# VH-VL binders against Ras guanine nucleotide exchange factor D (gefD): the designs that were tried, part 21

Target 1, 231 residues: Ras guanine nucleotide exchange factor D (gefD), of Dictyostelium discoideum (Social amoeba) (q8is19r433to663)
Amino acid sequence: GSNIIAQQITIIDNEMLMAIPPSQFLHKSFSKESKSPQFHDMVSKFNEWARWTSSEILSKEKLVERVVTLSFFIDLAKSCVELGNYNAANAIVGGLNHSSISRLKLTWERLSTKVTQDYDRLLSLFDLSMNYKNYRDEIKSTKAKIIPYLGLFPKDLIAIEEGNDNFTNNNLINTEKFRLLYQTIKKIQSYQQPLFTFKTSEPIKQYLKNISNGLSEEKDFHSISHKLEPR
Short names: E, the ipSAE of ESMFold2; O, the ipSAE of ESMFold2 at other seeds; V2, 0.75 times the mean of E and O plus 0.25 times the DockQ between their complexes.

## First folded at step 8 (VH-VL; framework fv_ontamalimab)

Design p02 (from n04 with light chain A96E; at its last look DockQ between E and O 0.89; V2 from the best seeds 0.80)
Fold by ESMFold2 at other seeds, look of step 9:
Structure p02 (fold): chain C 231 residues (1-231), chain A 118 residues (1-118), chain B 112 residues (1-112)
Amino acid sequence: as target 1 above (231 residues)
Amino acid sequence: QVQLVQSGAEVKKPGASVKVSCKASGYSFTRYGINWVRQAPGQGLEWMGWISTYSGNTNYAQKVQGRVTMTADTSTSTAYMDLRSLRSDDTAVYYCARDLWYYGMDVWGQGTTVTVSS
Amino acid sequence: DIVMTQTPLSLSVTPGQPASISCKSSQSLVHSDGNTYLYWYLQKPGQPPQLLIYKVSNRFSGVPDRFSGSGSGTDFTLKISRVEAEDVGIYYCMQETQFPYTFGQGTKVEIK
């Protein structure tokens, strides 16, 4: 089931999260890979989770198999949310939302009602309205482990940097700006906690670390999608 | 803190319609859907349907399909259940309940008594 | 529709003694995602239902340790290790594995 795969994804994401030093969030260092290699490793894996989701669905020529695969990835995203891995969950939702996937009407209409409702709940959680309000409220939860959506922190840090001068109109140091920056970095560090709760499966973990080896490239998704379900 | 507050009791004649409101407070209304559950006098619980407060999508129990419309107004954080062509066997207490996803229905409204009589 | 059958339909318990409620489903409640979506609710007199147990055996936040759920497939049990006066009411099992959601007929628990 999807719970076992979600656990291994969470182990992988947590290892990458633990490896990011705080300096990679300072001075907009996250904007350059050479200044933020561990941050960018995790961003790259996020994109890989998304591409994996789309590629696996598109690899299924038979409609029945494609429906099963679509259902699996919705269930996998839900399992990631249950484990507190919002980073991987959002990546998978992104892959499901890819235009080459969302257009597959024959596949989507064959989902069970329960799986369709779960997808609706996932979209609600990661909705961008009101500056990701539903997501931001969700991560205030009391879950023992949270792996946050990493991509939101650069947005927040850039907003603080650009929305506040280093000096006030009275030419004094703007201590509120630096307090906001510190609080954001402190929050990131609060998520950098060891994960001791479930067992590593080395075969599954190695497969997941190397999923790029077999994936279709995103440039080909549109063509494959139209072959599967012509317009 | 999290609350669902329902509209008051209603008495209706057969063939009429009733619209029950369910006002949510203390949480992000679009984050969680709403279930509607009814309970006839002296009877057990009967699930009527679900609405997404995010998308407006609905799923209805077959027994009420065609007679029920569930809506959500995000501007007022209020869900509605409209039941038409009332029959005497629609006499029940109607509950709204928050869909806390895999946890179940965690917060319930106080209930709205609907009586259908000649 | 999945039919949920509870036994007994009523139960009279001496204070401090255990209680056990059975819930059987007409088909397996194991979903294709590997989860079993079986829930227990308590409706105290004059109140709306309240959530006790989610996904077979997990106590919801604030639910006392004396409540435990167990079971698999089609057979499920709610146990109260020592019944207290505040535990009086009607207990319902409920499934969310397959639409439509369905409840058991209820088990009334009262104090002798």
Scores: ipSAE 0.746, ipTM 0.889, lowest interface PAE 1.2, mean pLDDT 91
Fold by ESMFold2, look of step 9:
Structure p02 (fold): chain C 231 residues (1-231), chain A 118 residues (1-118), chain B 112 residues (1-112)
Amino acid sequence: as target 1 above (231 residues)
Amino acid sequence: QVQLVQSGAEVKKPGASVKVSCKASGYSFTRYGINWVRQAPGQGLEWMGWISTYSGNTNYAQKVQGRVTMTADTSTSTAYMDLRSLRSDDTAVYYCARDLWYYGMDVWGQGTTVTVSS
Amino acid sequence: DIVMTQTPLSLSVTPGQPASISCKSSQSLVHSDGNTYLYWYLQKPGQPPQLLIYKVSNRFSGVPDRFSGSGSGTDFTLKISRVEAEDVGIYYCMQETQFPYTFGQGTKVEIK
C-alpha cells in the first residue's frame, strides 16, 4: 500500500536532507546552484514528486483507473505526513493542486468520502495563510523525526538578510540579525537526523530515484487534462 | 489548553429545530475539523457528521441527512449543528469532538442535552 | 454500513485483575492505504468520551500502559492488564475505515 511507498520516499528525502552542509544556506548561497548543489538536488526532487503525482493521474485514460490513482496519491501524502515527511507530502499536494488535476471534476467527485476528507485535511495543513501557520504549528511539537518542507527556509533566510542591516544606526554590529540567522540554521540542522524505523527496499528506492525518466512534460499537462475531461 | 465548550441544554417540541454551538480554544480552529456525535438516553454513541473548519465541507450520516446542517464560523472559532424537524427519538446528548485526523477524536465538548417532548 | 459488535456488553472486574473486550466488524477494516482505522474510546460516568487507542494498537498521549489494543482484519481486542477504579465506564470501539463511521454498542466495565 501507500505507506510502504511513503517509507521509501522518506528514506530518499532524508538522505538528501542529511547531505546539505550549512554553508549552502549562508550568504544566500541557495540562490545559485553551483554554491548549493545538495540543496538544489532536494528542491529538484521535491518538484519531481509533484510532477510524478500529476503525470501519473493524467496517464490514466479510463476514469476508474484515474480515480484509483488520485486516491493513491492522496493516501500517499497522508502516509508521508504520518511519517513526519512534510516535504514530500507538500510536493504531492502541489501535484494534486495543479490546475490540470484540480479541474478533473468527474475524477474528484468519484472519490470515497474518507479520501475526500483526507485531501481537505492536507489542504488545511499546507495552507499558506498567515505564513503557513498551520504547518508551522504542526512541526513545533510533533513527531520525533521530521523532514520539513524545505522551500520555506530560503524565504525565511532571505527575509532576515534583507530585512536587517549588518550594522545598527550607531555603526555597531547588528547581533540580532546574526542571532536570527543562527537560530534558523540551527533549526535546519536539528532535522538532519538518521532514520532507524524502516528498511530500504532497493528495487522501490531505485524506481523512485529515477522517476522523472518516464514522466509526461508539464507543458503537455493542460492538453492531456482537457482530452480526458473536456468540460 | 485545547477546549471545546458547548451551548446549554434545550427542550423542544416535535417539529421544531435546535442549533447547538461548539466554541473551540487553544488551537488553530481551521487546522482540525469537528465531528458531531450523539447519545440517546441509555444508548451508545452515534456519529452524526463531520465538518471541515477549513473549507466548510460536510459529510452527514444517512439517518440525519436532509435534516442537519453543520457550519463553522472561523471569526469566532465556533462550530454549529442545526437539527430540524425534531422527533422524540432525537432526544440525546449531542457532543462536538475535534477531528485530530488519523489519531481520532481527541477532545470532546461537555455535551448538550436536547430533549424533544410533546 | 459496517456493523461493530462488542462482547461482552457488561463486565464486572475485581480491582487489580485483567479485563478483555472484543470488537468484531462486519467486514475488514483494512483500508487501501494499508492502515486499519479501529479506535477505542472510554466514557467515564458523567463525562464525554475520551480517546484511548488509535489505529488498533497505538495508545493516545497520556493513556496508561495498562491499556493495550490488538487485532486485525475484523477481530479486535482491548485489554486492561490491571483494572483500577478510574477505569470504570463504557468502552466503545469505532471504525473510520469506511463511511459512515460507526461505533460498537459499548461495553460497560464495573468494579466488583
Scores: ipSAE 0.784, ipTM 0.904, lowest interface PAE 1.0, mean pLDDT 91
ESMFold2, look of step 8: ipSAE 0.716; ipTM 0.873
ESMFold2 (binder alone), look of step 8: mean pLDDT 95; pTM 0.963
ESMFold2 at other seeds, look of step 8: ipSAE 0.728; ipTM 0.878
ESMFold2 (binder alone), look of step 9: mean pLDDT 95; pTM 0.964

Design p03 (from n04 with heavy chain G33S; at its last look DockQ between E and O 0.85; V2 from the best seeds 0.70)
Fold by ESMFold2 at other seeds, look of step 8:
Structure p03 (fold): chain C 231 residues (1-231), chain A 118 residues (1-118), chain B 112 residues (1-112)
Amino acid sequence: as target 1 above (231 residues)
Amino acid sequence: QVQLVQSGAEVKKPGASVKVSCKASGYSFTRYSINWVRQAPGQGLEWMGWISTYSGNTNYAQKVQGRVTMTADTSTSTAYMDLRSLRSDDTAVYYCARDLWYYGMDVWGQGTTVTVSS
Amino acid sequence: DIVMTQTPLSLSVTPGQPASISCKSSQSLVHSDGNTYLYWYLQKPGQPPQLLIYKVSNRFSGVPDRFSGSGSGTDFTLKISRVEAEDVGIYYCMQATQFPYTFGQGTKVEIK
C-alpha cells in the first residue's frame, strides 16, 4: 500500500534535510545555488515529487486506470502526513492541484467518497490562507519527528530581513532582528534528527531517486490533459 | 482550550424541524471537519453525517438522507445540523464531534437533547 | 453499511481484574492506503464519548497504558489489564474505513 512508498519518500527527504548545513539559511544564501547546494537539492526533489504526481496521472489513457492512480496519490499524500513528512505531502498536493490535473472532471468525479474526504483534508491542511495557518498550527502542536515544508523557511527569513532594520534609530545593532533570525534557524535544526523507524527498501528507494527519468515535462501537461479529457 | 458548545435542549412535535448549533473555539475552525452522532435513550451511538468546515462538502448516513442538512459558518466558527420531518424515533441526544482525521473524534460537544413526542 | 458486532454487551468485573471486549466487522476494515480505521471510545455515565484507541492499537494522548487494542481484518479486541473505578462506562468500537461510519452496539463495563 501507499504506507510503504511514503516511508521510502520520507527516508529520502530526511536524508536531504539532514544534509543541509544551517549556514545555507544564513545571509540569504538560499537565493544562490552555489551557496546552498543541499538546500537546492531538496527544493529540486520537492518539484520532482510534484511533477511525478502529475505525470503519472496523465500517463494513464484509460479512465479507470487514471482514477486508480489519482486515488493512489491522494492516499500517498495522506500517508506522508501521517509519517510527519509535510514536505513531500505538500509537493504531492501541488501536483494534484496542477491545472492540467484539476480540470480532469471525469476522473475526479469517479473518486470514492472516502478518498474525496481525504483530499479535502489535505487541501485544508496546506491552504495558503492566513500565512499557512492550518499547517503552522499542525506543526506547533506535534512533538513527534517531522519533515517540515521546506519552502516556508526562506519566506519567513526574507520577511524578517525585510521587515526589520539592521540598526535602531540610535545606530545600535538591532538585536531583536537577529534574535528572530536565530530562532528560525534553531527551529530548522530541531527538525534535523535521525530517522529510526523505517527499513530501507533499496529497489523502491532507487526508483524514487530516479523518477525524473521518463517523466513528461510540465510544458507538455496541458496538451496531454486535453487529449485525455477534451471538452 | 479546544471545545465544542452546543445549543440547548428542544421539545418538538412530529413533523417539525430542529436545528442544533455547535460552536467551536480554541482552534482554526477550517482545520478539522465535524461529525454528527446521535444516541437514542438507553441505546448506542449512531453516526448521522460529516461536514467539511473547509469546503462545505457533506456525507450523510443513508437512514437520514433527505431529512438532514449540515452546514458550517466559518465567520462564527459554528456548525449546524437541521433535521426535518421529525418522528418519535428521532428522540435522542445529538452530539457534534471534531474529526481529528486519522486519530478519530477527539473533542465532543456536551450533547443536545431533542425530544419528539407524538 | 459495515456492521460492527461487540461481545459481550455487558461485563461486570472486580477492581484490579482484567477485562476484554471483542469487536467484529462484517467486512475487512483494511483501507487501500494500508491502514485499518478501527477505533475505541469510552462513554462514562452522563458524559459524551471519549477517544481511547485509534487505528486498532494506538493509545490516544493521555490514555493510560492499561488499555490496549489489537486485531486485524475483521476481528478486534480492547483489553484493560487492571480495571479501575474510573473505567466504568460503555465502550464502543467504530470503523471509519468507509462511509457511513458505524459503531458497535456498546459494551457496558461495571464494577462488582
Scores: ipSAE 0.634, ipTM 0.843, lowest interface PAE 1.8, mean pLDDT 90
Fold by ESMFold2, look of step 8:
Structure p03 (fold): chain C 231 residues (1-231), chain A 118 residues (1-118), chain B 112 residues (1-112)
Amino acid sequence: as target 1 above (231 residues)
Amino acid sequence: QVQLVQSGAEVKKPGASVKVSCKASGYSFTRYSINWVRQAPGQGLEWMGWISTYSGNTNYAQKVQGRVTMTADTSTSTAYMDLRSLRSDDTAVYYCARDLWYYGMDVWGQGTTVTVSS
Amino acid sequence: DIVMTQTPLSLSVTPGQPASISCKSSQSLVHSDGNTYLYWYLQKPGQPPQLLIYKVSNRFSGVPDRFSGSGSGTDFTLKISRVEAEDVGIYYCMQATQFPYTFGQGTKVEIK
């Protein structure tokens, strides 16, 4: 079931989150992989979760199997949200939103109305409007453990760095800028907590850590999608 | 403070229409869907439909299909339920309720009494 | 439509005594995602309904621990370990496993 897979994804994402030292968020270090290897490991896995979602759906030639797979990934994203893993949930939603997936009209129209509306709720949660307002409200106080969407922190940190001078008009240190940076780093650290709830399934964890092996490349997604549903 | 505040009581004749409003405050309106539930005098709860405040997608109970339209106005954070071709058995208190996804309907409006009589 | 049947429809309880309400569905409430979307609501006199229990057995925030839910498949139970004056009202089970959402008929709980 999707709950077991979501638990293992969350173990994997938390291990990567725990490994990121705060220095990788400073001085735009996240712009260079050589200066932020642990940060980039987690970003890379985010992209793998998204690509895995799209690739698995596209691998199902039969409509019935494709509908079951689409439904499974919607349920998986929901399970990740319930566990507080917003990073993986957003990645899976990104894979579902890929143009090669969203165009599969025959597949989407066969979903149950409940699953379709769970997808609607996921889109609402991760909507970018008003600087991710719904997502930012969601993570304020809902769960004992949160794995946040990692990609939002660089956006916030760049905005602080570039929107504030190091010195004021009077050539004094701009303490507000450094307070904002400190607050953001403290927030990231508040999420870096161990998991005590889930037992590791080593076969599932190994599979999930190596999912990039054998996935279709994104460059092929459009061709596969058009072969599956030409109209 | 999360609140749903509904429009006031309505008295209508059979064949008329009624439009009930439900104004949300204290949360991001597009984050959660709205259910409409009614209760005839002395009777139980009856689900009427659901609307996504994000997409505008709806699902209606078969009993009111074709007579009901649910809408949401994100600029005013207000959901609406329009019920047409009213019958005397549409006399009820009409509630809007916030759909907190897997938690259920956590916040309900105060109710709007609609009376349909000749 | 999934029919939800509550038993009993009315219940008089001596203060401090337990109460038990049964809810049966016409088909399994287990969704393909593995969850069972069975809820309990209380409507106190003159008030809108309030959420008590979500997904069979989970107490919603602020609900006293004297309320507990149990069951699986098609058979569900709400228990009140010690009925208090504030627990008077009509209790509804509801399924949200599929549209349309459907309620039980309600169980009126009164104090003797």
Scores: ipSAE 0.663, ipTM 0.851, lowest interface PAE 1.6, mean pLDDT 90
ESMFold2 (binder alone), look of step 8: mean pLDDT 95; pTM 0.960

Design p04 (from n04 with heavy chain G104A; at its last look DockQ between E and O 0.88; V2 from the best seeds 0.00; counts 0 for: pae E 2.4 > 2)
Fold by ESMFold2, look of step 8:
Structure p04 (fold): chain C 231 residues (1-231), chain A 118 residues (1-118), chain B 112 residues (1-112)
Amino acid sequence: as target 1 above (231 residues)
Amino acid sequence: QVQLVQSGAEVKKPGASVKVSCKASGYSFTRYGINWVRQAPGQGLEWMGWISTYSGNTNYAQKVQGRVTMTADTSTSTAYMDLRSLRSDDTAVYYCARDLWYYAMDVWGQGTTVTVSS
Amino acid sequence: DIVMTQTPLSLSVTPGQPASISCKSSQSLVHSDGNTYLYWYLQKPGQPPQLLIYKVSNRFSGVPDRFSGSGSGTDFTLKISRVEAEDVGIYYCMQATQFPYTFGQGTKVEIK
């Protein structure tokens, strides 16, 4: 079921999160892979989760199989949210929202109303309106261990660095800028905690670590999508 | 503080319509949907339907299908339930309830009494 | 529609004694995601319903530990280990595994 797969995804994502030293968030180091290899490992895996989602759905030539696969990935994203893995959940939602997937009207209309309700809740959680307000409110209210959406931290750190001078109008050090940077990095560190409740399934984990090797390339998604459901 | 505040009591004739409002505060209105549940005098709870405050998607109980319209106004953080062609057996207290993650109804409005009599 | 059947429909309990309420569904409440969406609500006199137990056995925030839920498939139970005066009201089970959401008939709990 989707809960077992979500547990292994969460183990993989948490291992990568735990491995990122704070130096990779300093001095915009995250903009260069050579200065932030562990950060980029996790970004790369986020993109793999998204591409895996889209590619698996597009690989199903029969409508019935495609509907089952679409439903499975919605359930998987939901299971990731339940486990506190917002990073993987957002990646999977990104794959579901890919233009090559969202256009599959025959497939989407065949979902049960309950699964459609689940997808609606996932979309509302990760909606970008007002700087991800729903997501940020969710994370703020949660006391349990989570894996946050990694891509929001570089966005926040860049905004702090570019929106604040190092010196005030009076040529004094702008201590508020450096306080904001420090608080953001401390928040990241607060999420870097071990998982205790999930058992590793090495065959499933190995499969998930290597999913990119067999996937269709994103450049081909549009063509495949139009063959499956012509306009 | 999370709160749902409903409109006041209504007295209606058979065949009329009623529109009950449910104003949300203390949370992001589009994050969670709204359920409508009613309770006839001395009776149990009856689910009437659900609305997504994000998409506007709805699902209605069969007993009220065709007579109910549920809407949400994100600019005022207010959900509405419009029940038409009222009958005496629509006399009930009508509740709105926030649809928390995994479908728990965690916060309920105070209830709106709707009385339908000739 | 999934029919939810509660037993008993009424019970009188001496304070400090245990109480048990049964809820049976006309079909399995196990969702395709592996979860079971079975809930317990308490409606105290003059109040809206309040959530006690979500997803079979999880206590909602602020609910005393004398309340516990159990069960699987179609058979579910709410237990109150020591009934207090404040526990008076009507208890409902509810399923949210599929639309339409449906409630049991309610169990009225009162103190002798």
Scores: ipSAE 0.548, ipTM 0.817, lowest interface PAE 2.4, mean pLDDT 90
Fold by ESMFold2 at other seeds, look of step 8:
Structure p04 (fold): chain C 231 residues (1-231), chain A 118 residues (1-118), chain B 112 residues (1-112)
Amino acid sequence: as target 1 above (231 residues)
Amino acid sequence: QVQLVQSGAEVKKPGASVKVSCKASGYSFTRYGINWVRQAPGQGLEWMGWISTYSGNTNYAQKVQGRVTMTADTSTSTAYMDLRSLRSDDTAVYYCARDLWYYAMDVWGQGTTVTVSS
Amino acid sequence: DIVMTQTPLSLSVTPGQPASISCKSSQSLVHSDGNTYLYWYLQKPGQPPQLLIYKVSNRFSGVPDRFSGSGSGTDFTLKISRVEAEDVGIYYCMQATQFPYTFGQGTKVEIK
């Protein structure tokens, strides 16, 4: 079931999270891959989770198989949320919400009512409104080990950098800016904790680490989607 | 403090309509849906339906399908349940409850007594 | 619709003694995601229902450890290890595996 796959995804994501040194968040280093290779490895994997989701659904020519696959990825995103892996959950939701997938009316209408409710809950959690208010409230209230949606921290760091000068009107160092940056970096470091909850399955882990090798390219998604459901 | 506060008791004639309000506070209203559950005097709990406060999607129990409309107003953080063509067997306490993912209905309103009599 | 059947429908329990309530569903409550969405609620006199147990066996926050849930598939049990006067009320099982959500008939628990 989806719980076993979610566990292995979470192991992979946590290994990448643990590997990011704090220097990769300093001086907008995350904007350049050469200065932030571990950060960009995790961003790249996020995009792989999303592309994997879309590509697998689009690979199913038969409607029944496509519905089963869509249902599986909704269940997988739910399992990731339950394990505290919000990063992978958001990636999977992004793949489900891709225009080439969301247009598949025949597939979406065949979902059970409960799976449709589950997807609605996932969308509300990762909704962008009010600066990700639902997501931010969720991670503040949880008491379990989490892997946060990492892409939000560069957004916050850029906002601090561009909303504050390095020097005050009197040409003194703006210490409030640097305090805000420090607090944000310390927050991400607080999530860098070992994961001891479940056992690694090396065959599944290796498959998931190498999923890019067999996926359709995003540029082809719209064409494939139209062939599957022309209306 | 998370709470749901419902509108006051109502007395109606058969054939009329009733609209019960449920105002949420202490959390992000669009994060969790709202269930409506009723309880006739001396009887058990009966689920009436669910509304997504995010999308407005609904699911209604078969018994009230066609007579109920559930809505949500995100600007006031208020859910509504409108029950039409009232019958004497609609006499009940009507509860709203927050639909918390994995915890089902964790926070309940105080209840709204609706009495249908001639 | 999934029918939820509780037994017994009423209990009279000596204070400090255990109590057990059974709940049986007309079909499996195991969801495709692997979870079982079975819940227990207590409705004390004059109050709305309150959540006790979620997903079969997990105590909700603030619920005393004398309450425990167990079961799988279609057969579920709520146990109270030592019934206290404050435990008086009607206990409901409820499934949320699929719409419509359905409740058992309720089990009234009284002190002898």
Scores: ipSAE 0.550, ipTM 0.818, lowest interface PAE 2.3, mean pLDDT 89
ESMFold2 (binder alone), look of step 8: mean pLDDT 94; pTM 0.956

